# Miniprotein binders against q9h3h3: the designs that were tried, part 208

Target 1, 235 residues: q9h3h3
Amino acid sequence: EDGFTAEHLAAEAMAADMDPWLVFDARTTPATELDAWLAKYPPSQVTRYGDPGSPNSEPVGWIAVYGQGYSPNSGDVQGLQAAWEALQTSGRPITPGTLRQLAITHHVLSGKWLMHLAPGFKLDHAWAGIARAVVEGQLQVAKVSPRAKEGGRQVICVYTDDFTDRLGVLEADSAIRAAGIKCLLTYKPDVYTYLGIYRANRWHLCPTLYESRFQLGGSARGSRVLDRANNVELT
Below, E stands for the ipSAE of ESMFold2; O stands for the ipSAE of OpenDDE; V2 stands for 0.75 times the mean of E and O plus 0.25 times the DockQ between their complexes.

## First folded at step 17 (miniprotein)

Design xG10 (at its last look DockQ between E and O 0.79; V2 from the best seeds 0.80)
Fold by ESMFold2, look of step 17:
Structure xG10 (fold): chain B 235 residues (1-235), chain A 85 residues (1-85)
Amino acid sequence: as target 1 above (235 residues)
Amino acid sequence: SPEEIREEIEELLEKAEEKLEEAEKKFKEGVDPRKARELLMEVFRLLWEALRLAEKLGNRELLDRAWELVWRAWQLLVRLRELLK
């Protein structure tokens, strides 16, 4: 159990996708309403199951902001999973390149920058900055987990459309930093998520494609971004 | 003892597979998807414990069985998510 904590949290996160979400949808809601919505539903106070005294009376799986250009498309997840089964039985080697080709073939190209923060002002402030960046068009979609009863770290996910588009992933990192985020960011392609590939996996794959570390730069904020697959710095 | 641990793993795997089959049935029939999700979360809890014990024994056969059930459960969880989102 203690050795599979990350894997169980991933299963809980997938299960949370299926509960109701609190969504600010810029496609249908004026941007002027965002600040009131953020004040009503701070992620450190919204509870996973609707605890007494929280702003939500019903379970909440995620709190999310959809940008003007958000167009959801998971791709061919069923075909991806079928091809994965076939590869596992073929005896052929499984490498990061294998996952990349599967993702391209089945158009499961989305991925996300992740940050983990304890409940409190820092989390709520970071989320507000990200949410504004989404509504202003610098980012397309973000979500944040609600407060769990045990009070552990919460996660903010900032999505990009195509993990193979390195420039697009780096632009999202820059937009996150411009929103005032200074913590460590890690990037995980959704292909790994749909195939259930986390830290404990049979192929010794690393599901984190990129790491971003904040670098001070006066009036401009920059990042040091490491490509974990090739062990090279991109910035 | 190693034999007691092996028997515990096999009990965990049997229970996990029974719950997984029940979840698969509920999904296929289109009945009570929230119960199917609840069953899957219990399946994962059983399988993480089975994996932990099987790793301690170094028993490759039991590890393979556990990971195959994890994959089968994960596939169903993703299919449920796609249905309900």
Scores: ipSAE 0.783, ipTM 0.911, lowest interface PAE 0.8, mean pLDDT 89
Fold by OpenDDE base, look of step 17:
Structure xG10 (fold): chain B 235 residues (1-235), chain A 85 residues (1-85)
Amino acid sequence: as target 1 above (235 residues)
Amino acid sequence: SPEEIREEIEELLEKAEEKLEEAEKKFKEGVDPRKARELLMEVFRLLWEALRLAEKLGNRELLDRAWELVWRAWQLLVRLRELLK
């Protein structure tokens, strides 16, 4: 991976938000239909651009599952951008505290646990576990990227409503672990995505707030969560 | 040579800026946001290459110019996304 591959993938992921999504909405669709839907649209086979022989004929940006309690609230993204532009023009220092305050002020508080998996059975199995957890009300909403032409890693995103609510973030980690996920998880606020805060950003800000590592037999949560900003273990 | 690398970076930045301006124009004119998105993805590819070369050259000025264009392009992408979500 070249030094900017991750940033380009982040741009592609944001651009993919603009294409149609394959959605299972538990608010309108019976939970009993989830297994058939998962079988119809396994993430490892759904293609980004609707390749011949794929389950989808049209481009798909994301595959998503909405829980019963899901309510889309993106906050004031336009106001956030205007404030961000004004801050850039001012030349004032930009810190994690600055970004937190901007997020709070404009109510852009959503964040997500991220996991990256190679296409295949393990990905589809992981996604199925997450999707069930969402439909059962243990998680609010999740999405997974479709398969790219290049066959690169796919990402599962599990959202929380407020990245400033540490307990809510930790509860989502626990639910993900309970769903059988054992890989490394990273937590990123959406505000960091909207403002272009990626790994190689010009402000040298870390876009990852938390990391979760699976732990056998240690805690009721089955993971160790690290606060990356303070370099402190939370569990 | 360092001079050849500088020239290549300048060409990449110029091309990226032209495409970015075209994307901004399309956005302003109310053209399908997906067309502007396609241009922006090309802009990012150009800017990643420019940044890579500028890092290799150790040229802070060229790095700063490239990052300014990245920032500007990213803001437009966010605006485009908001129109289609």
Scores: ipSAE 0.809, ipTM 0.939, lowest interface PAE 0.5, mean pLDDT 92
ESMFold2 (binder alone), look of step 17: mean pLDDT 87; pTM 0.867

Design xG11 (at its last look DockQ between E and O 0.84; V2 from the best seeds 0.78)
Fold by OpenDDE base, look of step 17:
Structure xG11 (fold): chain B 235 residues (1-235), chain A 85 residues (1-85)
Amino acid sequence: as target 1 above (235 residues)
Amino acid sequence: SPEEIREEIEELLEKAEEKLEEAEKKFKEGTDPRKARELLMEVFMLLWEALRLAEKLGNRELLDRAWELVHRAWQLLVRLRELLK
C-alpha cells in the first residue's frame, strides 16, 4: 500500500459523510422489516456512486442502522477546531492526554470499532449480524461503507457514545463478538478523525486506542483487547 | 536529481495551495459546498504526492509545509461536513 493510502481513504470516508445515507432507523421502523431491508441493500452490492444495476441509483455515502436508544450528538466540533488551532499556535506539546482533554472540554466523545472486510458474502453476513445487534439494543448505531469502483475493502463502523468510558467500549466489543464477528477490530475516537490524527500524522500520535483480537475458548468476551497507548491487555 | 525533485514538490505545493484557497473561497461564499469538497480531494492527492517526494528527498522544510496544508485542508473538510450533515 502506498504510504498515504490510509490517509486518503480516511479523507474519502469523511467526504462520504456528506452524501445521502441509506438508513434503517429502529426508532421509526418495525424490527420485522430489517430482514427485507438487508436483502434490498446488501453492502457488497450498494455502490458509492449509484452504478447501473446496483440497488441504489443515486450516490450513497454510508449504509447505517440506528438503534432505539440512538441520539445523534456530535458535541462542539467548531469549538474543538478553534481550540486545536490555538493549541498548535501555542507551540505546546500535543499528547494523547491533550487530545482527550480537548474531547472532554468540547463534548466530542464518540468513538468507533472498525473492521475491514472484502466485498462479498462474508461482509454482508457480518453487516447483517451487526444490524440485528443494533436493532435488538445491544449496540447503539453502526454504519458500513458502500462498494467502491476499485473493489477495495469495505469498513463497518460500530459506535460508542464515549471513548473515555472503557467499560462501554469493551461492552461494544463483546456485542460485536457475540454477533459472530471474528476479524481484527480497532477502536478510534472521532476527535482523532476531526483533528486529522491518522497513521502518518506529523505528531506521531497513534490514532488507534484499542485493538481487539478474537480468541477461541478465552474470556467470556471472546476477545483480547489491547490498550495501544499503554501496551496493556485489558481482558 | 534532488533539485528536480525539489522543484516538483514546490510545484505540487503551489498547485495544492491555489486549489485550497479556491475551496476556502467557495466555502465562504456558501454557494457550492460539493465543489469545495471535490477541490479538497484534489488537494489531498497533490499533498500525498508532495509528502511522498519530500520523504524521499529527506527535506524537513518541505515536509512541514506539506503537512501544514494537509491540516488546513482537513479542517476545511470537517467544516464542510458539519455544514452539510
Scores: ipSAE 0.819, ipTM 0.937, lowest interface PAE 0.5, mean pLDDT 92
Fold by ESMFold2, look of step 17:
Structure xG11 (fold): chain B 235 residues (1-235), chain A 85 residues (1-85)
Amino acid sequence: as target 1 above (235 residues)
Amino acid sequence: SPEEIREEIEELLEKAEEKLEEAEKKFKEGTDPRKARELLMEVFMLLWEALRLAEKLGNRELLDRAWELVHRAWQLLVRLRELLK
């Protein structure tokens, strides 16, 4: 790794949340319009700040697709932060179980599968597959970062609504693989993001809950998924 | 030299804390959330450099100071995001 590159990219991603998004919303837009929208706004061509020659003239924080069943709910993030402060001053042990309970108590249960791809055909093809899976109802919601001025890898985030629902997380992995995705996937609960739990955190918590590797001839779900907290293969 | 590195870290931390205090003020005022965000991104850049140097020096006290500012800055960034939605 490049020192604190991952941590800075996380901060930039949070900052991008606050800018306008390009959204295909299946709840209000017919599915037959998806292919034209994907052709108009490929993530390798949509620029973060509206560079000359890009399809967007204004800044874009994210490109997103909302499925028919998408129901937005970020939970009680302010209460989560307050409870986290109290826990840290209490002297009680901080464990993955403690974070799980905080997330449940404050209804901050969402999480995401992440994949990192270089700009170009592979990224645009992967995104199109994910977007179709969302519109078809195999996935609930996904987003992809636009192209930055200096280039570099972009990220696709595929959300699930409850990281404690292991079956649901594994079903999302299977749907991602069915869309033709073969790269490494990592799963991070949003509770870790909101609390700023980094790889070098003082509690030695692993911020990645699951890791998925494509494996031909493996599990019936087409991938090998490892539970990073317990070092146990789930597939 | 180690002393020159230590002084550089302390200057980075002082500058980062000043910018963080300004970002916190802008957040409370509520008049320019984009400026608060810009200040926070500058804070993180200063802190990543301070952390890199503090790890190279092996100085636990400076590492702890830098991480405390990182956590404080991150908490504000999340609050700013929640305000703007």
Scores: ipSAE 0.694, ipTM 0.890, lowest interface PAE 1.0, mean pLDDT 88
ESMFold2 (binder alone), look of step 17: mean pLDDT 87; pTM 0.869

Design xG2 (at its last look DockQ between E and O 0.87; V2 from the best seeds 0.76)
Fold by ESMFold2, look of step 17:
Structure xG2 (fold): chain B 235 residues (1-235), chain A 85 residues (1-85)
Amino acid sequence: as target 1 above (235 residues)
Amino acid sequence: SPEEIREEIEELLEKAEEKLEEAEKKFKEGVDPRKARELLLEVFRLLWEALRLAEKLGNRELLDRAWELVFRAWQLLVRLRELLK
């Protein structure tokens, strides 16, 4: 009935970027402190707006963990926006190839594996596994949404630095699975996020580049990964 | 009825455009960026409802109008995020 759930969540996620984050930064914080930090700020109990009785008294946009090798590089977002505006007035076709080239030209190459979980122990357990994988160096950076007042599903985002590097994206999927994650994963390049291209969009583009399903007795990766654009199984 | 749905969409789009113009003004003046953000979130709420109804009605012109406002609003939201980072 509600065909725009992903789009509502996307706008709220962008707004959340603008509020304070709770960050465990392995570049400046000893790894031995991770478990205490996870216990203090479980994502199922950290509230978006600082509800009474929460661990946080102020709004929190995201809970994040930065790996020791994390080196932030957002790319040329302003140039990307300008080029996108020019394309809208130019009459040129908008295709996945167009978006890929814009991302390469403007160095906006990051992307993320996404998983959606209800608040509770399963979410907190999954987040703890991902956070440890980041601190141990198998992943570079991840974030999880705090609890909203409505108690809806929360999202864990696990970033990779180059969506055009298929091997790197698949290696991140394997690391997520090695952390014990069995739920459905979907992969979205950040260029789609910055350009506002979600499931419902005027160009009928598919913003989900890959889908990963955990499979018992599957490949060494423990996943079945589908390339959504070409309908090709990669594993 | 189709006419009632069309009128509802037009009201949503008018209200969304008014709020978007106010958000754009606040952004350009450099004042109260938190209010600009709240206006944009309300704009998106109105526009997603307008799009839902316009898809139900199958009206291409209303769909195009809604999507153009979504484009303007999203571009401003990203600019606002870049300002506040």
Scores: ipSAE 0.661, ipTM 0.839, lowest interface PAE 1.2, mean pLDDT 89
Fold by OpenDDE base, look of step 17:
Structure xG2 (fold): chain B 235 residues (1-235), chain A 85 residues (1-85)
Amino acid sequence: as target 1 above (235 residues)
Amino acid sequence: SPEEIREEIEELLEKAEEKLEEAEKKFKEGVDPRKARELLLEVFRLLWEALRLAEKLGNRELLDRAWELVFRAWQLLVRLRELLK
């Protein structure tokens, strides 16, 4: 990826949060309707801007599935921003510890496993596996980006409630692997997204806390998880 | 030339700042957040190009100015998102 393409895609992804979402909510919709919903809105065919012939006529920011235990809690994002601005003006050094403390203080603790897949059957199959895992209660919430005009890779995000809960993060990785996902996964806290911590950020902070690689015949989890901040394998 | 690249970066930063101020004004006036969003996406495109050129030039001052505008634009985007979620 040349230059700041990843950072621009992150801005577009944040901007897409502001458009309508296609949501399957397992709290209000019977699980038996999931297969029909998946068939109606395959991520590879749902378009970002509602292109002619797509399943959607209007712009769609994300396609999402909410589990039975899902409770939307973003914490105090406004307080987080104010504290972050104050730190910028203070000239104090900014570390991963600083960001963790800000997240805890303002209760902005959500994070996500990310996977990038090309549009097509493999993406739709991966999404269907994740969506079932969410509806079955193995995962809390997931979303997938709609197809862009340029046909670039789509992203599936699988959330956890607390990026500081290492066990919960690892359990979500295990559930994703159990759903048949074999690609590379990266874990990013939402606080890093809200504060504009990109791969090429001026503070040289790594926005990825964990990396998961699939392995055959290994641990019961079917993956190796690396702590990127400490360069330590957790599994 | 390095001087021409510097001038191009300054023009990009000026244009990005003007668009950012317009987005901030729209936000303050209670205009549809989606209009401000579109301006911000343009601001980011300008700033990515400015950063690319400033890295090529090795100019720390221009890099810092561009990143300050990125920060300000990103904070506004997060605020806009919070209004529509």
Scores: ipSAE 0.773, ipTM 0.927, lowest interface PAE 0.6, mean pLDDT 92
ESMFold2 (binder alone), look of step 17: mean pLDDT 86; pTM 0.857

Design xG3 (at its last look DockQ between E and O 0.82; V2 from the best seeds 0.77)
Fold by ESMFold2, look of step 17:
Structure xG3 (fold): chain B 235 residues (1-235), chain A 85 residues (1-85)
Amino acid sequence: as target 1 above (235 residues)
Amino acid sequence: SPEEIREEIEELLEKAEEKLEEAEKKFKEGVDPRKARELLMEVFRLLWEALRLAEKLGNRELLDRAWELVFRAWQLLVRLRELYK
């Protein structure tokens, strides 16, 4: 019984992009203000639609922290969509290789590490650690979903600027672990998001490019990272 | 029965396509992006249910119809997001 839960969440996440965001922007805001901002807007208390008693009175799509070096660039999304449509009519098979080439050609190279946590202190603590890592320059940009219906899991997204740069993706994983994060992380290129590649997709592609599992004991390295497309360990 | 399930799927798909056409019109007009977004969320709700039932039935034709509508709806959602984000 699948229920298309991941697909429902994906559509809701895309819709949330179009609502107001609560942003701490290190490019314009002193780092000394971060702790007060985190205390004012814990993700377990910020509600999607501005419920009474929330720190926000208006709808919030996302809570985000922009690092000093963050340079927003979605790439050529319009061209990506046109090429995607043409590819569908061509009859050619859709593979991870074709998605990679589309992403390179249209400069849609960003991707994100994802973690899902229940509302509460653990989520708020994890978010605070990630936000500090962004402001300190170990990560470039992150966002977290607000509280939706009571009891639902929330997601933290930690972006990297080029999913084809495996060292950069691994460095972001390392920075996330250094912030104290021990849960499973999954990595999804933004091109997959734009093309609608989730757990249930018409091409039966794996929507996760990398998985990171925290490695406890024995090693100085904080995680093991698996390339899901090739079943190869990167660490 | 399988025939009753098939009829339910067809009804879901027709309703989804009608709402998708309305959302496409709203997007083309450029005047009500919130309504277009609301219509698309309803389209996805209908299509995920149609897919769930079509998978249980094992009906390839209905699965293909549902996935084609998902493709159209998702493409529109991305365009809407890119225009109004």
Scores: ipSAE 0.712, ipTM 0.859, lowest interface PAE 1.1, mean pLDDT 88
Fold by OpenDDE base, look of step 17:
Structure xG3 (fold): chain B 235 residues (1-235), chain A 85 residues (1-85)
Amino acid sequence: as target 1 above (235 residues)
Amino acid sequence: SPEEIREEIEELLEKAEEKLEEAEKKFKEGVDPRKARELLMEVFRLLWEALRLAEKLGNRELLDRAWELVFRAWQLLVRLRELYK
């Protein structure tokens, strides 16, 4: 992977938000239909551009599940952008604290746990576990990227409403672990995505706030969560 | 040569800026946002290559110019995305 592959993939992921989504909405669809929906649209088979023989004939940006308590609130993204442009023009130092304050001021507080998995049974099984947790109300909303032509790793995103609510972030980690997921998780605020803060950003800001590693027989949470900004274990 | 690499970076930046301006124009004119998106994805590819070469050259000025274009392109992509929310 070249030094900017991750940033390009992040741009592609954001651009994919503009294409149609395959959504299971638990607010309008009975939970009893989830298994049939999962069988119809396994993430490993749903293709980004609707390739012949795929479950989808049209392009799909994301596959998503909305929980009963899901309320879409993106905050003031336009105001955030304007403030970010003004900040860059000012030449003032940009710190994680600056980004946190911008996010709070403009109410752009959503964040997500991320997991990357190769296409196949393990991905589809992980997604099914997450989807059930969302429909059961343990998680609010999740999405998974469709299969790319190149067969690269797919990403599952599990959202929380507020990246500044450490307890809420940790509760989501626990729910993900309870769903049987054992891979590495990273937590990223959406504000970092919107402002173009990735691994190789010119401000040398870490886009990952938390990392979760699975632990057998450890804490009741089944994971160890590291605060990356402070290099402190939270669990 | 370092001079050839510099010239290549300048060409990449020029091409990226032209495509970015075209995308911004399309956005302003209310053209299908997906067309602007396609242009932006091309802009990013050009800018990643420019950044890679500028890092190799160790040229701070070219790095800063490339990152400025990345920022502008990213902001447009965010604006385009907001039209679908």
Scores: ipSAE 0.801, ipTM 0.935, lowest interface PAE 0.5, mean pLDDT 92
ESMFold2 (binder alone), look of step 17: mean pLDDT 86; pTM 0.858

Design xG4 (at its last read DockQ between E and O 0.85; V2 from the best seeds 0.83)
Fold by ESMFold2, fold request of step 22:
Structure xG4 (fold): chain B 235 residues (1-235), chain A 85 residues (1-85)
Amino acid sequence: as target 1 above (235 residues)
Amino acid sequence: SPEEIREEIEELLEKAEEKLEEAEKKFKEGVDPRKARELLMEVFRLLWEALRLAEKLGNRELLDRAWELVFRAWMLLVRLRELLK
């Protein structure tokens, strides 16, 4: 436990946003091409910087699939940052409600379900299932990190367009489970990402809004979901 | 010793702030955004180590200093990402 591993991985993820992405865009590419694309670019083989023997010769920040309904909307990130900076000198307390209101005011409402998997068949299989769910319209957009040179766990991010829409977030969880995913999922609003609010942070905020655990048998959605901010089970 | 740990933290913070100021200058002038990103990643590595040592020492002022630099560095990283996307 080196203290700040998760925080540095978050910085590396933000830096990766600025390198080229390998994208399957269902808005412009026939769905029949998806399986060949997945076979060409498995996330366990695509390397961050184009290592010898990998399918990519150039750096890849992310591998992504955009669904037919994907509508890119950055929101007012610059205004969000300015408001956040002003709040730091205001003396006002910072609460989860503060972050929610900033996100609403500046239209930075996206968030993501996260899963972490080691490189190999399980990762590639999970990604393929998620990618198909996106192209088939059950999910809107997803991305997966490429393999780092030293290896280690990779992340699949499945986005929703509005973290304040609890029903929509829970429906995405159900769609992920329907794709056969059984590992732990955590949900993080993008506002926390843009403002640098990770596990270790100055405000003692919890950046995980929801936690989903696979539930064998009982519920129609196949998972047990906990609201971490209010410590309330939603299922 | 606590004094050696304090001196190491102060050296890490000084180096991190120097690199951060260089990255901020490159961003303002619109020159070499890849170098600005590289500098920011170095800044974060220095700051995580400074925070680890400052927690071990229990020095609140050094912790606050380090976190303020993390804040500045993260805000710039996001601005850089918004510029290059």
Scores: ipSAE 0.841, ipTM 0.936, lowest interface PAE 0.6, mean pLDDT 90
Fold by OpenDDE base, fold request of step 22:
Structure xG4 (fold): chain B 235 residues (1-235), chain A 85 residues (1-85)
Amino acid sequence: as target 1 above (235 residues)
Amino acid sequence: SPEEIREEIEELLEKAEEKLEEAEKKFKEGVDPRKARELLMEVFRLLWEALRLAEKLGNRELLDRAWELVFRAWMLLVRLRELLK
């Protein structure tokens, strides 16, 4: 991608959080309705701004599925930002450990597995698999970006409650693989997004904590998970 | 050409800062966060172009100024998001 396209897409993704979401909430909606909902709102056809002929007439920020055990907890994002600004002003070194401590202190612990897929059958099929895993309680919550007017890849985000819980992160990877997804996965804490830690950040911090590669005939998880910070395989 | 590029970058930065200040004002006044968001998206577009040109020029000062505005805009965007979450 030329120039600052990735940074712009990150800003657009953040801005999209502010628009209405198309949500299937398993806490209030019977699981038997999931297939009809998926058929009505395939992510490859849902458009970001409600283009003519799309399933949605209004702007959609995200398509999401909430599991039975889902409880939204964003933590103290305001306090996190204030602490981050103070830290930058102090001139103290900023490390992954610093960000982890900030996240813990302010209870901003959510993170997500990310996969990027081109619009089409493969995306819709992957999303259906993830959505089912969420409704069945194997995953807690997931979202997928709608189709952009310009096209491009769509992103599926599968969340975990705590990026510091390595076992929980690995369990989510296993559930994603069990859903039949074979593409590359990257894991990113939300705190990194909120603090503007992307690939071109001034501190040269890697925003990706884990990478999962599909492996045939490998471990029961069907993937190899790499800790990017320590360059150690966890599986 | 280098001087013209510098002038263009400075104009982009000035315009970005003005729009950012407007967005911050709207936020402070309790205006619909979506209006401030739209301004911020324009700010980012201006800043990406400024950064591109500053990288081409190799001007560290202009790069640093642009990045400072990016982070300021980003922090505001996060705050706006929290209001609608």
Scores: ipSAE 0.836, ipTM 0.943, lowest interface PAE 0.5, mean pLDDT 93
ESMFold2, look of step 17: ipSAE 0.813; ipTM 0.921
ESMFold2 (binder alone), look of step 17: mean pLDDT 86; pTM 0.862
OpenDDE base, look of step 17: ipSAE 0.831; ipTM 0.937
ESMFold2, look of step 19: ipSAE 0.830; ipTM 0.927
ESMFold2 (binder alone), look of step 19: mean pLDDT 87; pTM 0.865
OpenDDE base, look of step 19: ipSAE 0.826; ipTM 0.938
ESMFold2, fold request of step 22: ipSAE 0.833, 0.837; ipTM 0.927, 0.929
ESMFold2 (binder alone), fold request of step 22: mean pLDDT 87, 87, 87; pTM 0.870, 0.867, 0.867
OpenDDE base, fold request of step 22: ipSAE 0.826, 0.826; ipTM 0.942, 0.942
ESMFold2, fold request of step 25: ipSAE 0.829, 0.809, 0.833; ipTM 0.931, 0.917, 0.931
ESMFold2 (binder alone), fold request of step 25: mean pLDDT 87, 87, 87; pTM 0.866, 0.867, 0.865
OpenDDE base, fold request of step 25: ipSAE 0.825, 0.826, 0.824; ipTM 0.941, 0.941, 0.942
ESMFold2, last read: ipSAE 0.809, 0.824, 0.827; ipTM 0.919, 0.923, 0.929
ESMFold2 (binder alone), last read: mean pLDDT 87, 87, 87; pTM 0.868, 0.871, 0.868
OpenDDE base, last read: ipSAE 0.824, 0.822, 0.824; ipTM 0.941, 0.941, 0.941

